VHH binders against tRNA(Ile)-lysidine synthase (tilS). Designs and how they scored, part 4

Target 1, 344 residues: tRNA(Ile)-lysidine synthase (tilS), of Thermosynechococcus vestitus (q8dih2)
Amino acid sequence: MWGIHHARLHTTLKTQQWLPLGSRILIALSGGQDSVCLTRLLLDLQPHWQWSLVAVHCDHRWRADSTANANFVQQLAQKWHLPCEVVSAPDLPKTEAAARSWRYQVFESVAKALDCTHVVTAHTQSDRAESLLLHLLRGTSPDGLATLLPSRSLGAIQLVRPLLGMTRAQTAAFCQAYGLPIWQDETNHNLEYRRNRLRLELIPYLQQHFNPNVEEALAQTAELLASDRAYFEAEVERLAPTVLREHPPALDRLRLREFPLALQRRLIQCFLRQHLKRGLNFRVIEAVRALMTTGNGSQTASLPGGQHLRVCGRWIELVRPMPPPPAPVPPDPGERSPPPSPLY

## First folded at step 9 (VHH)

Design Z1
Fold by OpenDDE, last read:
Formats: sequence, structure tokens, C-alpha cells
Structure Z1 (fold): chain B 344 residues (1-344), chain A 130 residues (1-130)
Amino acid sequence: as target 1 above (344 residues)
Amino acid sequence: QVQLVESGGGLVQPGGSLRLSCAASGFTFSTSGSYALGWFRQAPGQGLEAVAAISSSGGSTYYADSVKGRFTISRDNSKNTLYLQMNSLRAEDTAVYYCAAKYGSLDYGWGSEPWYYDYWGQGTLVTVSS
């Protein structure tokens, strides 16, 4: 029987068309609260949408209880008549980043193998808020604050996050209301993880003392920033051919001056990303911007890789270090003329 | 962005009355438009149940059998607000009440199914207790 969360998710999916009718969908099922909630919602909506649903569980093998967790997920999937694949990690670095990367690789691989066009993850509004806050605290650009898009490409498949409109509290209430079993991850209480500190300490503090709706507020901010990012990306794509020269690599400084500061920076960044693998930062961008108004022959300091930018008329040109002159070709050892055959 | 905001919920004794309001933004109540509005409720441990619906013209109203004669759905276009007058309340009426809206006419029955609607409010709690 549908509840309010079913109805809301249905309307969202209908409006956004993230998960088309009759699609084969891979569900990332960890056994935790959010993933169980997502799975149950999708199963309940399945008769209406006619999806083919399959689940995948990624066993990171980091925890002593990882096998038990996998078994829990398999039992749950079986109970719900949901096909489920369990994939165990190879020997991976025990970092969240490595685990994340591996999981997404698994999602792509399993989706391909099972002919799924979509993968769904149970990221919530709370997760979006937390990610934004983490990025903010470490320092980031506005684009870096546009965290957890509701839909993105993952190779040939589409990754969708259907629960971005639900808080963790709501998913908890859902699981409780419907009597859904959830796996309790013991690591969720470990404060050594920054994310857990946000969840357990900082966010509650903000809710209590600043804004009870801080999660929603931050998530909404992330959404707005995502829209802005998309706009700027489109503008950069449109304008880049008009100001960027490929051969030889250069920027049109006269045209660049006509753009707003935000576009100048983004276009410069776009150019530099094509030529610099490392070391792109705010200072470098500003150094290039400064060349827009300097005299002919002016140049930046040496950039990573030994490159620099130089003003040549209307152009800011990328100058690459000249390859060392070819080592002098050792003189061809003169053809030793064979000694004259002794006239015997 | 369309927003529906319910208000007017609270604690009431059996036999009492309550009036719920749903203020809509980004969704205009016009007599010339094609849309439908409705009230749903969800009691603890139960599913979403349709309570009442009203057509865009206002000419057609629909009610669940359980609330017929007791509840009245209405709207004020000038205020862009939907109402639910609840009289002779019973313990069984205890639920979170949700406002819902859709574009287009009610194509199937009186719109008793939640999947017909496109927008939902946050809900308001009505508790009927002695």
C-alpha cells in the first residue's frame, strides 16, 4: 500500500523521467537504512512502472562483519523476490575514496552484464547537505559545492539518486513504519571519520542552534549551485571556440576582456586544463588574467611542466620549453678504408 | 516551483470540527484552467487514502464514503487556497492530511489514486481524541 513517500517519489519520477517505464534498474543495496528504504519504495512502485529490478551488494571486505552484512542483504533480497548480486572487493586501500571508486566500477560492470540502463543509489538530502558542508569546510569553488546531482552519466549507464528529496530522518521513519530490517554498520559511530562527525555532532548542533532545517537549506543551495554550474559550463562550451586557439595554443585577450570576470576565469581555466595536468589553481588563473592588460612580451612565471604564457599581440600564447638541442651527433666514424691488400 | 502548504491541523475531541487549509504557490487556481485538487490522509500504520477531490471548474466534488456528509472540500481562487471543512470528527479520522494537485482533468474516476497527482504538500496532523 502506498504512503506519502511512495506518492512523492512517484510524482518526482514521473516529472523528471529519471527511471523510464519498463527500464531495467540496478539497485545499490548496502543493507543500511537508506538503501533498504529505496529498495522497498522501488519494489512497491514496480507494478506501476513495470521496471525490471535487480540488486547489487558491494562487499568491501574491510569489516569483520562484512560477510554477515552480505548474507543479510541476500536474505532480504530473497524475501522480496529481488535478484541480487554480491561482489567482493579485491585487496583495496582502506580509504573511502578507493572504496567509492571501486563501487562505481562494480556498478558499471554489473549493470552492463545484466543489461541495466540505470543504476540507483540511496543518497539522501542529508547526504547532499553533508557533502556540501564537507566541501565548504575544506575550501572549494562554487562548482565544488554543487554536490550529488540527482542524475549523471556513469559510462554507458545513467546513475540516479531518487532519495535526494528525503532526509535520513524520513528514511528512518519509513523503515520503522513499515517494519523493514536494516543492517547497523558499527563504523557509523566512529568519529574518526569526518562524515560521521558531521552527522553526529555538527549537523545536530546546527539544527539546534542555528536552523532546524539546515539539511534542507544546504541541499537546496547545492541544487541551485548545480543549476548555475550547468549554465556556466554551457556558456564556456559555447564561447571557448571564439577565444581559444588550438594551433598554436593561445587565448584571445581582446575578446576575453569583453567577458564578465566569472567567464574570464572559467575560459582561462578551460584553456589551462587542456594543457596543464597539474598545478592549476586560483593564482595561476589570475596570473593569466593579468596578461590581458600587460604589454607585448609580458609573460607569466614558469608553470608546472616548465611552460609559461606570453603576450604576443592580441594573443596570450602557451610557450613550451624548447627541447634540449639534439645532442651533437657523434661524427660518423669515417669509413676506415680497408688497408690496401698486400700485393702478394 | 510549485509548493503546497497545509495548515489547520491539531487536536480535537470526537464530534468536533476542524478546517484545513492548503496554500498553493506556483500553481494557480483559475476557473479557465484544467486541473484537479484533492485531500489525502494517512493514518498511523496505514496507507494513503483519498478523502476528497474538486475539479478545476468547481462543479464537481468527490468524497470518500467514510467522510461523506461530514467533510466539505472547497477552494478560494482569489487566495489560491484549498480547504477541507471537517465536521463530526471521529477517532478514525486521525491522520496526517495532505493536499495534492494535478494538471489536467480527472481522467479516471474521481481521482482516488495518489498516482494521478503531480504535487504534494508536507501534510498537517489531525488528532481526534477524547
Scores: ipSAE 0.841, ipTM 0.962, lowest interface PAE 0.5, mean pLDDT 92
Fold by OpenDDE, last read:
Structure Z1 (fold): chain B 344 residues (1-344), chain A 130 residues (1-130)
Amino acid sequence: as target 1 above (344 residues)
Amino acid sequence: QVQLVESGGGLVQPGGSLRLSCAASGFTFSTSGSYALGWFRQAPGQGLEAVAAISSSGGSTYYADSVKGRFTISRDNSKNTLYLQMNSLRAEDTAVYYCAAKYGSLDYGWGSEPWYYDYWGQGTLVTVSS
């Protein structure tokens, strides 16, 4: 039987068309509250949407109870007649970022293997708020605050986050109301994780002292920022060919001067991202911007990888370090001419 | 953006009356339009239940059997507001009441199924208790 959350999700999905009718969808199922909630909602909506649903569980093997968690998920999936794949990490991820990266790789791989066109994750409005705060506290660009997009590409697969309109409290209430089993992750209470500190301490503090609807407010802000980001990305895409030269790599500094500061920075960033794998920061962008008005031959400091940008007339050119001279070819051990045969 | 905002909920004694309102924004109540408006409710531990529905013209109304004769759905186009007059309230009427709206044809059982509707309010709690 549908509840209000079913109806709302259905409406959202119908409006946004994130998960088309009859699509094959891979569900990231951790066994936690939010993923269980998502899975149940999708299963309940399945008769209407005619989805083919399959679940994937990523076992990072970080926790002693990871096997038990996997088993829990498998049992739940079986109970719900949901095909489920369990993928265990071959190596223990060293960082949360690595773990995340691995999970997404798994999602993509499994989705491809199972002919899924979509992957869904159970990120909530609360997660969005938390992510925004984390990024804000760390210091980030406006784009960095546009966290957890409702939909994004993951290679050839579409990643969708259907629960971004639900709070964690709502998902909890949902699970309770429908008697859904939830895997309790003890690590969720570990304050060593910044996210948990936000959840357990900071957000409640903000709710109490600043805004009881802070999660919603932050999520809304994230949404607005996402819209702005999308706009700027489109503009950068449109304008990049007019200011970026590929061969040799360069920026048109005269054209760049015509753009607003925000676009200048973004176009420079776009250029640098094409050539620099790491080390992009505000200082570097500003250093490049400064070259728009400097004299011919002026250049930035050395960038990561030994590259720098140099003004050459109208162009800010990317200068790459010269490849080391080829190692001197060891002298061909001269064919020792056989000693002349003694004339006898 | 379409917004539906319910109001009028509260605590009432059995036999009492309440009038719920749903103020719509971004969704215009027009007699020339094709749409449906409805009230749903969800009691604790229960699913969504259709309570009442009204056609765009206002000429057709639907009521759940459980509320028939006690509840009245109405609309004020000038205020862009949907109403639910609830009389002779019972304990079993305790629920969160949701306003819902749908654009489009009304040619099928539009009043009773939640998946028909495209927009939902946040709900208003009605508690009937002695």
Scores: ipSAE 0.841, ipTM 0.961, lowest interface PAE 0.5, mean pLDDT 92
Fold by OpenDDE, look of step 9:
Structure Z1 (fold): chain B 344 residues (1-344), chain A 130 residues (1-130)
Amino acid sequence: as target 1 above (344 residues)
Amino acid sequence: QVQLVESGGGLVQPGGSLRLSCAASGFTFSTSGSYALGWFRQAPGQGLEAVAAISSSGGSTYYADSVKGRFTISRDNSKNTLYLQMNSLRAEDTAVYYCAAKYGSLDYGWGSEPWYYDYWGQGTLVTVSS
């Protein structure tokens, strides 16, 4: 039975073509509200789109109820005639970052093994707003605020987030309306997690005292920033070959000076990312920008990895640390000058 | 971007009347265009139900059997607005009413299927209660 959310999702999918007709799709199914909502929606749309659907459950093994959760998911999948894989985590660091990384690795691996071309996650508009706020609070670039894209590559697989147009309240209402069982994660109330603090305290406060539509506003901002990011990425890709030299690695400072500040920074960042694995920050970018107008021989401070940039005419060159001088060859013990022959 | 905005919903007594409006933007109700407009409703715990549809020319109107003789679908091209006049309302008419639009003609029956439409409004709640 189609409801308004079915119709809206169908329209979105039809317009965006995120999940092509006949695709084999891996569904990340946690058992929680959003993932159950997503799964039901996709199953209901399946006759129209002719998808092959399979679910994967990632058991982090962090919680005492993780096994029960996995069983719940398996039972639900069975009830819905949905093939389901359960993958248990190895001993992982108990960090959200580690858990996230592992899950995406599992998604990619399982998708590959099952010949899925797409993986879908149940990120919502609420999640997008939360992510933006978290990134904002920690400090980030504008690109960092373009959180939770509707679609992105995950290796050879396409990751899609079909519920980004739905709020958590809407997914809740959906599950209730259709009588869908959901797993209640006890950790969702743990304020030790920053995300939960945002959900339970900060966002409600903002809704009450600043903007009742703050969630939507933040999500829309994320969307706008995503579009801007995409534009700038395309421009950087187009312009990078005209400004970046590969051998030896250098930037054309005369050409850089002709670009708007935003492009200068992004092109410099692009260059540095090719050569620096870590330590790229605003200060470093500005240090490089300063070299655009300095005299020959001017150089940055030492960058991570012992590298620095130096002005050489038109070029800002990347200078790599010289290999340590070869260890002094121990003096050949051999030239013991024979003792001077006694004059006789 | 196409936007459909419903209005006119509310609480009404059985036997009463209500007129719903759907203001469309980014989607022009021209007589020369090929499109279809419709009203759907969703009652609590129920699926989307087609209520009424109108062709681009306005020459063809369609109604669900449950609303025939009571509801009238119309449009004002000058205002780019779709209407649903609801008379003799019943408790069973209680639902969120959605405006829907599609490009192209009504090729499948009278367009009673939700997947037939391309655009949806946010909905307006109609409650018929004594």
Scores: ipSAE 0.823, ipTM 0.954, lowest interface PAE 0.5, mean pLDDT 92
Fold by ESMFold2, fold request of step 22:
Structure Z1 (fold): chain B 344 residues (1-344), chain A 130 residues (1-130)
Amino acid sequence: as target 1 above (344 residues)
Amino acid sequence: QVQLVESGGGLVQPGGSLRLSCAASGFTFSTSGSYALGWFRQAPGQGLEAVAAISSSGGSTYYADSVKGRFTISRDNSKNTLYLQMNSLRAEDTAVYYCAAKYGSLDYGWGSEPWYYDYWGQGTLVTVSS
């Protein structure tokens, strides 16, 4: 039967339409408390949404108990009359990055095979708060703090995170209150991992001594930053054709002067991202922006890759290093005359 | 952003009284053409139970049989606030109480099903214990 988390999720899905009526949805089911909570919520909401639900379990094969975990998930899915696909990893490097890349490839592949339009993962409000803190401690831009979007593209499907409104404590309480079996992973308590230290030591300290609702506060900050990022991305997309020139690559510095500082920076970033292979950072963006008000012929210092930007009238143009001339290659003594050049 | 925030919960002895409030922000209660309002509760290990509802016009009130005669729902549209006066409290009334709002009238039953409501509050805990 429905509790408050069913009602809240139902309302959010009505408003946001992340999982439209009749969608065919792939559920990432690890067997942990958050994924079990997500799966139960969606199964209970299913009659009102007419969804087709299928679970996928990604077996990394890294631990001796990985087969037991997969069996647990299959038995749970069978009990719940939920179709479940189990996919075992090939020999992967044992890194989180490799595991995550593989999981997302599995999501795309299984979704394609089963005509699913959406995949859901059980990332929580607590995960979003943790991600914000990790990025903040590294020192990143506001866009880098807009972590764990509620919905984003993953190839041809949408990746949706319906549990961003619930904390890990709430998913645990949900599972306990409804008597849901969960798979306990002892790795979650290993303090050698930075995210585990943040979850087990830092966040509880902040809750006790600063703000008992700190997870919600941090997740709301991430959401506000995500909406700001989305607004600026849309504005840049709209304005870029009027400011950016392709041939030769240039920025219209007279047009740029019409815009507020935030848009100037983002339009310059958009241009540089299209044309620089590496080395895009705040210092480079500001060096290019300074050219808006300088004299003709002013330029940046050399950028990584040997390129620079230079003022040419109303344009800030990308200047590439001239390639060195090729060394002469003598003809093969036994070679026939070269064929005529192809028609252009 | 639309929000409903409950307050006024706490510990009370059996037979006592408590008054819950629900303040709305991001939208306005109205005497005409806006929102029907309700209170739900969830006890540990139970589902949501509809407790009381009040019509969008403000003139009609509805109660669960378990609380009829003991609880009174009311609204003050000028303060954008919903109330629940709870008298003669019993241990079985122990629950987290949630405020809910539905656009339009209560036209499918008296709106006792949670899926008819469009907005939900954060909840306030009421404990009835000696």
Scores: ipSAE 0.453, ipTM 0.829, lowest interface PAE 2.6, mean pLDDT 86

## First folded at step 11 (VHH; from Z9 with F27Y T28E F29S S30F S32F G33S P110G G112P)

Design L6
Fold by OpenDDE, last read:
Structure L6 (fold): chain B 344 residues (1-344), chain A 132 residues (1-132)
Amino acid sequence: as target 1 above (344 residues)
Amino acid sequence: QVQLVESGGGLVQPGGSLRLSCAASGYESFTFSSYALGWFRQAPGQGLEAVAAISSSGGSTYYADSVKGRFTISRDNSKNTLYLQMNSLRAEDTAVYYCAAKYGSLDYSGSPEWRAWEYDYWGQGTLVTVSS
């Protein structure tokens, strides 16, 4: 039955062309509320868009009920005549980061194997808001607040998040209204996870005391920041060749002075990212900026890896630690002259 | 970004009247008068239903059979606002009412759904409850 959420999603897809007509699409189906909602919506729209739909379930094997969850997803997919692949994780570190990385690898691999051009995930507006808040609370750059893009490349495939215009409450209502079965993950109530604390405590508090539409507001902010980020990235790409020297690595400090502060920082960051494996932060960027106006021979403190930046005329040069002088080659033990033959 | 915001919903007794409004806002490039507009509704457990539509100029209006003679759709292009006057309300009119906009003209000769999928923008909806 066609509803408002079908209409909205269809309109969005028509406007954005994220999932072209006739595309083969891989659906990340966890069995949870949001993924079930997404799957049902796509299936209902399938006759119109002529998609080829397949699902993938990633079993992390971390939870005691992971097998049951996988079975649930398989049964659901079967009921809906949706081909479904279940991929079980190898021995992974029990971290969210590792799990995430693995999932995306699976998506790319399975999509390739099944000749899918697109992968869809059920990230919601609520997820976008939560991610923004988490990053904000941690402390981040403006770019770090541009969370969960609607579409991005994942290797040779396109990752799309069609539900970014829907809240978790809306997906819940959808599932309820259409009588869709949902797998309830007990870990979603565990407050040891920061994300769950945001979902269960902080966001409700903000809704009650500050802004009932806080999720939408934050998600919109994330979208705007994404646009700004894209602009600055393009500018940095355009300007980097005019300011950055590759051999030897250096920055043109006279040219840098001509740019606004935001571009100075981003260009410096761009340079440092090419040479520093770790330790890039606001303080380091500012230390380099300070060299734009200092005298010849001025230098930063030692950076990670033993490197530092030094002013050499017009240039801020990256100085690498000199390899220790080769250990003195032990003197070749001179040819022991044979002992003089005893003069008989 | 173009936004449609509905208002005027609420609780009303059978036989009562309500007037819904939909205010459109967007970028300066958004020309309200270039959009055909429509009202849709969705009752609990039901699908999306077309209620009424109006052309960009306001010269043509369309109504579902279920609301014909009771509801009146109108627009004020100077205010970027769409209206729905609902009279003689019935329990079966209980639903969330949505405003929608489409650039250009709509083909109303086809599906009873008035091609809801052709609309470019949707509002968040306003709840109308008709109950004694």
Scores: ipSAE 0.794, ipTM 0.933, lowest interface PAE 0.6, mean pLDDT 91
Fold by OpenDDE, look of step 11:
Structure L6 (fold): chain B 344 residues (1-344), chain A 132 residues (1-132)
Amino acid sequence: as target 1 above (344 residues)
Amino acid sequence: QVQLVESGGGLVQPGGSLRLSCAASGYESFTFSSYALGWFRQAPGQGLEAVAAISSSGGSTYYADSVKGRFTISRDNSKNTLYLQMNSLRAEDTAVYYCAAKYGSLDYSGSPEWRAWEYDYWGQGTLVTVSS
């Protein structure tokens, strides 16, 4: 039975071409309402789009019910005639970041193994709003607020988030309306997790007292910021060759001065990212910017790795610490000439 | 991004009338008069069904058999607005009504459900409840 969500997703996919006709697609299927909703929608659309669909379930092995969840997913996939791979985590640090990283690695590896060109995840508009809010609350750059892009590269594959136009409430209603089984994750109610506090307390409060459509509003803001970020990234890519010298590494401070402040910062950041593995922050960027107007020989403080930037005429040059002079080769202990044999 | 916003839904008694409106807004590049428009509805536990459609010029209209003679679709291109006059409402008309826009001409081939796939933009819907 085709519904409004089918129609909306179809039109979105038609317009955006995120999942081309005949593509082999890997579906991240957790068993939760969003992933189940996504899977059902894609299966229903499959005859039209002629996709080859396969599911992957990532078992983190963190929860006592993880095996049961995996079994649930397998049964569901079987019922729907959907091939499904289950991948269990090795001994991972019990952090959300580690789990996330591992999952994406699994997606990439499984997609490659199964010749999938696309991986789809069931991130929703609600997730996008939550992520934006979390990043905002912790403090971030504008780019950091451009959370959960509809599509991004994951190695050689394309990661797509088809449900970013749907709220969690809508996915719930969908599952209910179509009688879809959902695995309930008990951890979703644990308020120790910041995300859960947002979902269960803060967002409802905002909906009630500020804006009933706060999720949509935040998600739209994220989208706009993503567009801005994309523009700036393209500009930096275009302009970088005109201001960045590779051999020896340097910045053209005269050209850099001609750019707006936002581009100056981004170009400097781009340069520094090429040479610094860690420690890039606002202070460092501003220190480099200050060199645009300082005298010859002016330099930054020592950067991570012992490097610093120094003004040399038109150029801000990256100076690497000279390897310590080779330790003086200890004088070859002179061949102690054997003491002259006593002339008997 | 083009937005379609439905209004006019509500509770009505059997035999009553409602008039739905759909206001379209978008970027400067969006020309309302270039879009065919349609009304769809989805009742609880039911699929999406086409209710009525109107060509970009307003010269051609389509009605589902279930609403023919009772409902009238119209548009005002000067106001970027689509209308659905619903008369002689029945309990079975209870549904969320959605406005949709399709660039270009109407294609009436296929099932009403499939026709929905030709549309490019969808509204959030307005609830119509017909109850005694």
Scores: ipSAE 0.753, ipTM 0.919, lowest interface PAE 0.6, mean pLDDT 91
Fold by ESMFold2, last read:
Parts: sequence; structure tokens; C-alpha cells
Structure L6 (fold): chain B 344 residues (1-344), chain A 132 residues (1-132)
Amino acid sequence: as target 1 above (344 residues)
Amino acid sequence: QVQLVESGGGLVQPGGSLRLSCAASGYESFTFSSYALGWFRQAPGQGLEAVAAISSSGGSTYYADSVKGRFTISRDNSKNTLYLQMNSLRAEDTAVYYCAAKYGSLDYSGSPEWRAWEYDYWGQGTLVTVSS
């Protein structure tokens, strides 16, 4: 039976077309409340969308109860007449990051094998808020704060997060109201994990003492940053052919001067990403940007890999590494590398 | 594009009355008078139920059989506001009430094709509890 969350999701999918009519969709089904909520919503919407639905459960074998979890998921899928693929990790993942990477590789592989064009995960508004906070606490660029996009490419398929309009409290209430069985994972309460401390301690404190709607506020900030990133990426793509030269690699510093600071930095970043293997950071971008207003022949210090940038008229040119000096030459005491800047 | 905000819910005794409001807003191209509007409700453990609907001009109204004679839908296009006057409330009216908007006209000339999936904008809801 349809409730308000069915109506809202249906409306969002009509306007955004993240999961077009007739799509073959792979559902990531962990057995937790969010994934069970997502699966039930899509099954209830399926008659109006003509989707082909299949679930995948990733058994990473990290915990002793992982087999019981997989059995729970398979029994639930069978009850719901939902085809379900269970994939076990060949080796125990060493970190949660490795486990996530493996799961996404499984999504691509299973989707290809089953001709699915889309994969859906049950990330919620609450997850988006938590991810924004974690990235802020680590100190990242604005682009790094644009977390958990509603839709993005994952290899040859589209990864879609239909639940970004629902909080974790709402998915829990949905499961309770409809009597849906869920798998309780005891690690969700382990405060040694930073994300769990955010969920169980920090966010409730912020809700009580600062903003009852803080999850929504943080998720909206992430969305605004994502739209800003998309704007700048499109502008850089449009402007790069008029500013970047490929042969030999160079930047048109007269054209760069015509743009606002934000675009100057992003165009320089785009150029440097094409030509540096490593060592790209804020200090390098600013060193190159400084050459926009310096005299002919000005150059940067040597960059990682032995390259540098030099002003040649209107161009800031990338210069290949010079041959090594004749050996041996005593090291110059004054050429010690300074400590890295905290902003790199 | 359109935001709908309900208000006026609360606890009331059987036989009492409440008036719900739904304030609509949108960015520059929003025209409230271009939308047909409706009230839906969801009781615990139930699906959405259509309660009442009103045409864009306000000239045509529709009511579910369960509320006819007790509820009155109205709109004020100058204030971008939809109303539901609820009289003679019963325990069975306990639900979260949602305001919804659909571009264009209502077509209730035959058997109603009044369906939740036809509405494109939904409010957050306001709780009405009817109990002794």
C-alpha cells in the first residue's frame, strides 16, 4: 500500500528521471533498515515504472555473523519474489575503505552480468549529513564536501541514491509501520568508529542544542556544494580549449587574467592534473598563478618530478626536467626542502 | 519548485473542529492559481487516502464519502493558501494530513481518477489526533 514516502519518491523520480521507465535495476540489499526500506519502496513502485529488479548482497566475511546476514537477506528476497545474488569476498577486507571498494566492484560486475543499467544504494539524508561532517573534520576542499550525489556514473552503469530525501529516523519508522524485518548489526553501536560517534553522540547533541533540523541543513549544504562543483566543472570544460595549449603544454596567462580567482585556480588545476604525476596541492597552484603578473622568464621552483613552469611571453610553459648535473656534486646545504604547508 | 507547508493540526476531542492551512510558495514563475489542490491523509498502518480536492479557480470541489458534510475545502488565491475546515471530528479522522498540488485541472466528471501518483508537490504534513 502506498504511503507518503511512496508518493514523494515517485514524484522525485518523475521529475529527475534517475530510474527511467523499464530500467533494469540492481538493488544493494544489506538487510539493514535503510536497504530494506529502499527495496520495499521500489517493489511497491515497480508496477508504475515497469522496472526489472534484482538484488545483490555483498558478504564481506568480516564478521562471524556474515553468513547469517546473507541467509536473512536471501530469505527476505525469496519472500518478496525478488531475484537475489549473493557475492562473498575472496579475502577478508583489511579496512572499511577496502570493503567499500570491493562492494562497488561487485556492483559493476554483477550489473554487467545481469544487464542492469542502474544500481541503487540506500544512502539517506542522514548519511549525507554525516559524510559532510566527517569530511569537514578531516579538512578537505569544497569539492570534497560535495558528498553522496543522487546520481553518478559507476563505470558503465549509473549509481543512484533514491533515499537522500529521507532521514534514518524516517526509514526506521517506515520499517516499523509496515512490519518489515531488518537485520540488526551490533557494530552500528560501536563508538570506536568515528561515523558511529557522529550518529550516536554528536548529531543528537547538535539536534538538541543547536538545530533540530541539522541533518537536513547539512545535507542541503552538501547539495549546494555539489551544484557549485558541477557549475565550475562545466565552465572549466568550456574554457579550457581557449586557455590551455597542448603542444607544447602551456597556459595563456593573458586569458587567465580575465577570469575570477576561482576560475583561475581551477583552470590551472586542470592543466597541472594533465601533466603532473603527483605533488599537486594548493601551494603549487598559487605558485603558477603568481606567474600571471610576473616578467618574462620568471619561473616556479622545481616541482615534484623535476618539472617547472616558466613565463614565455603570453604563455606559462611547462618545462621538461633538465639533465642531471655531472656527478658527483656536493649537496648544497641551502637547498633543504621546507616543511610542507598545512594547506597543501 | 513549489513548497507546501501545512499548519493547524493538533489534539481535539471527538465532535470538535479544526481548521488546517496549507501555505504555498515558489520561485519567480510560481502561479498558485494554476494548480489544483488536494488534502490527503495517512492514518497509522494505512495508505494515503484522498480527503478533498479543489480546482484551480476554486469553482469545483470534491470530497471523499467518509468526510462529506463534515469537511469543507477552500482556497484563497490572493494569499496562496489552501484550507480544510474539519467539523464533527471522529476518532477515525486521526491521521497526518498532507497538502498536495497538481498542475492543471481536476477531472471528477465520472468515477474519480483522483490518485496520489498524479500530484507533484507534497507538504510535510500536520498531525490531527482525535481522542477522548
Scores: ipSAE 0.396, ipTM 0.797, lowest interface PAE 3.1, mean pLDDT 85

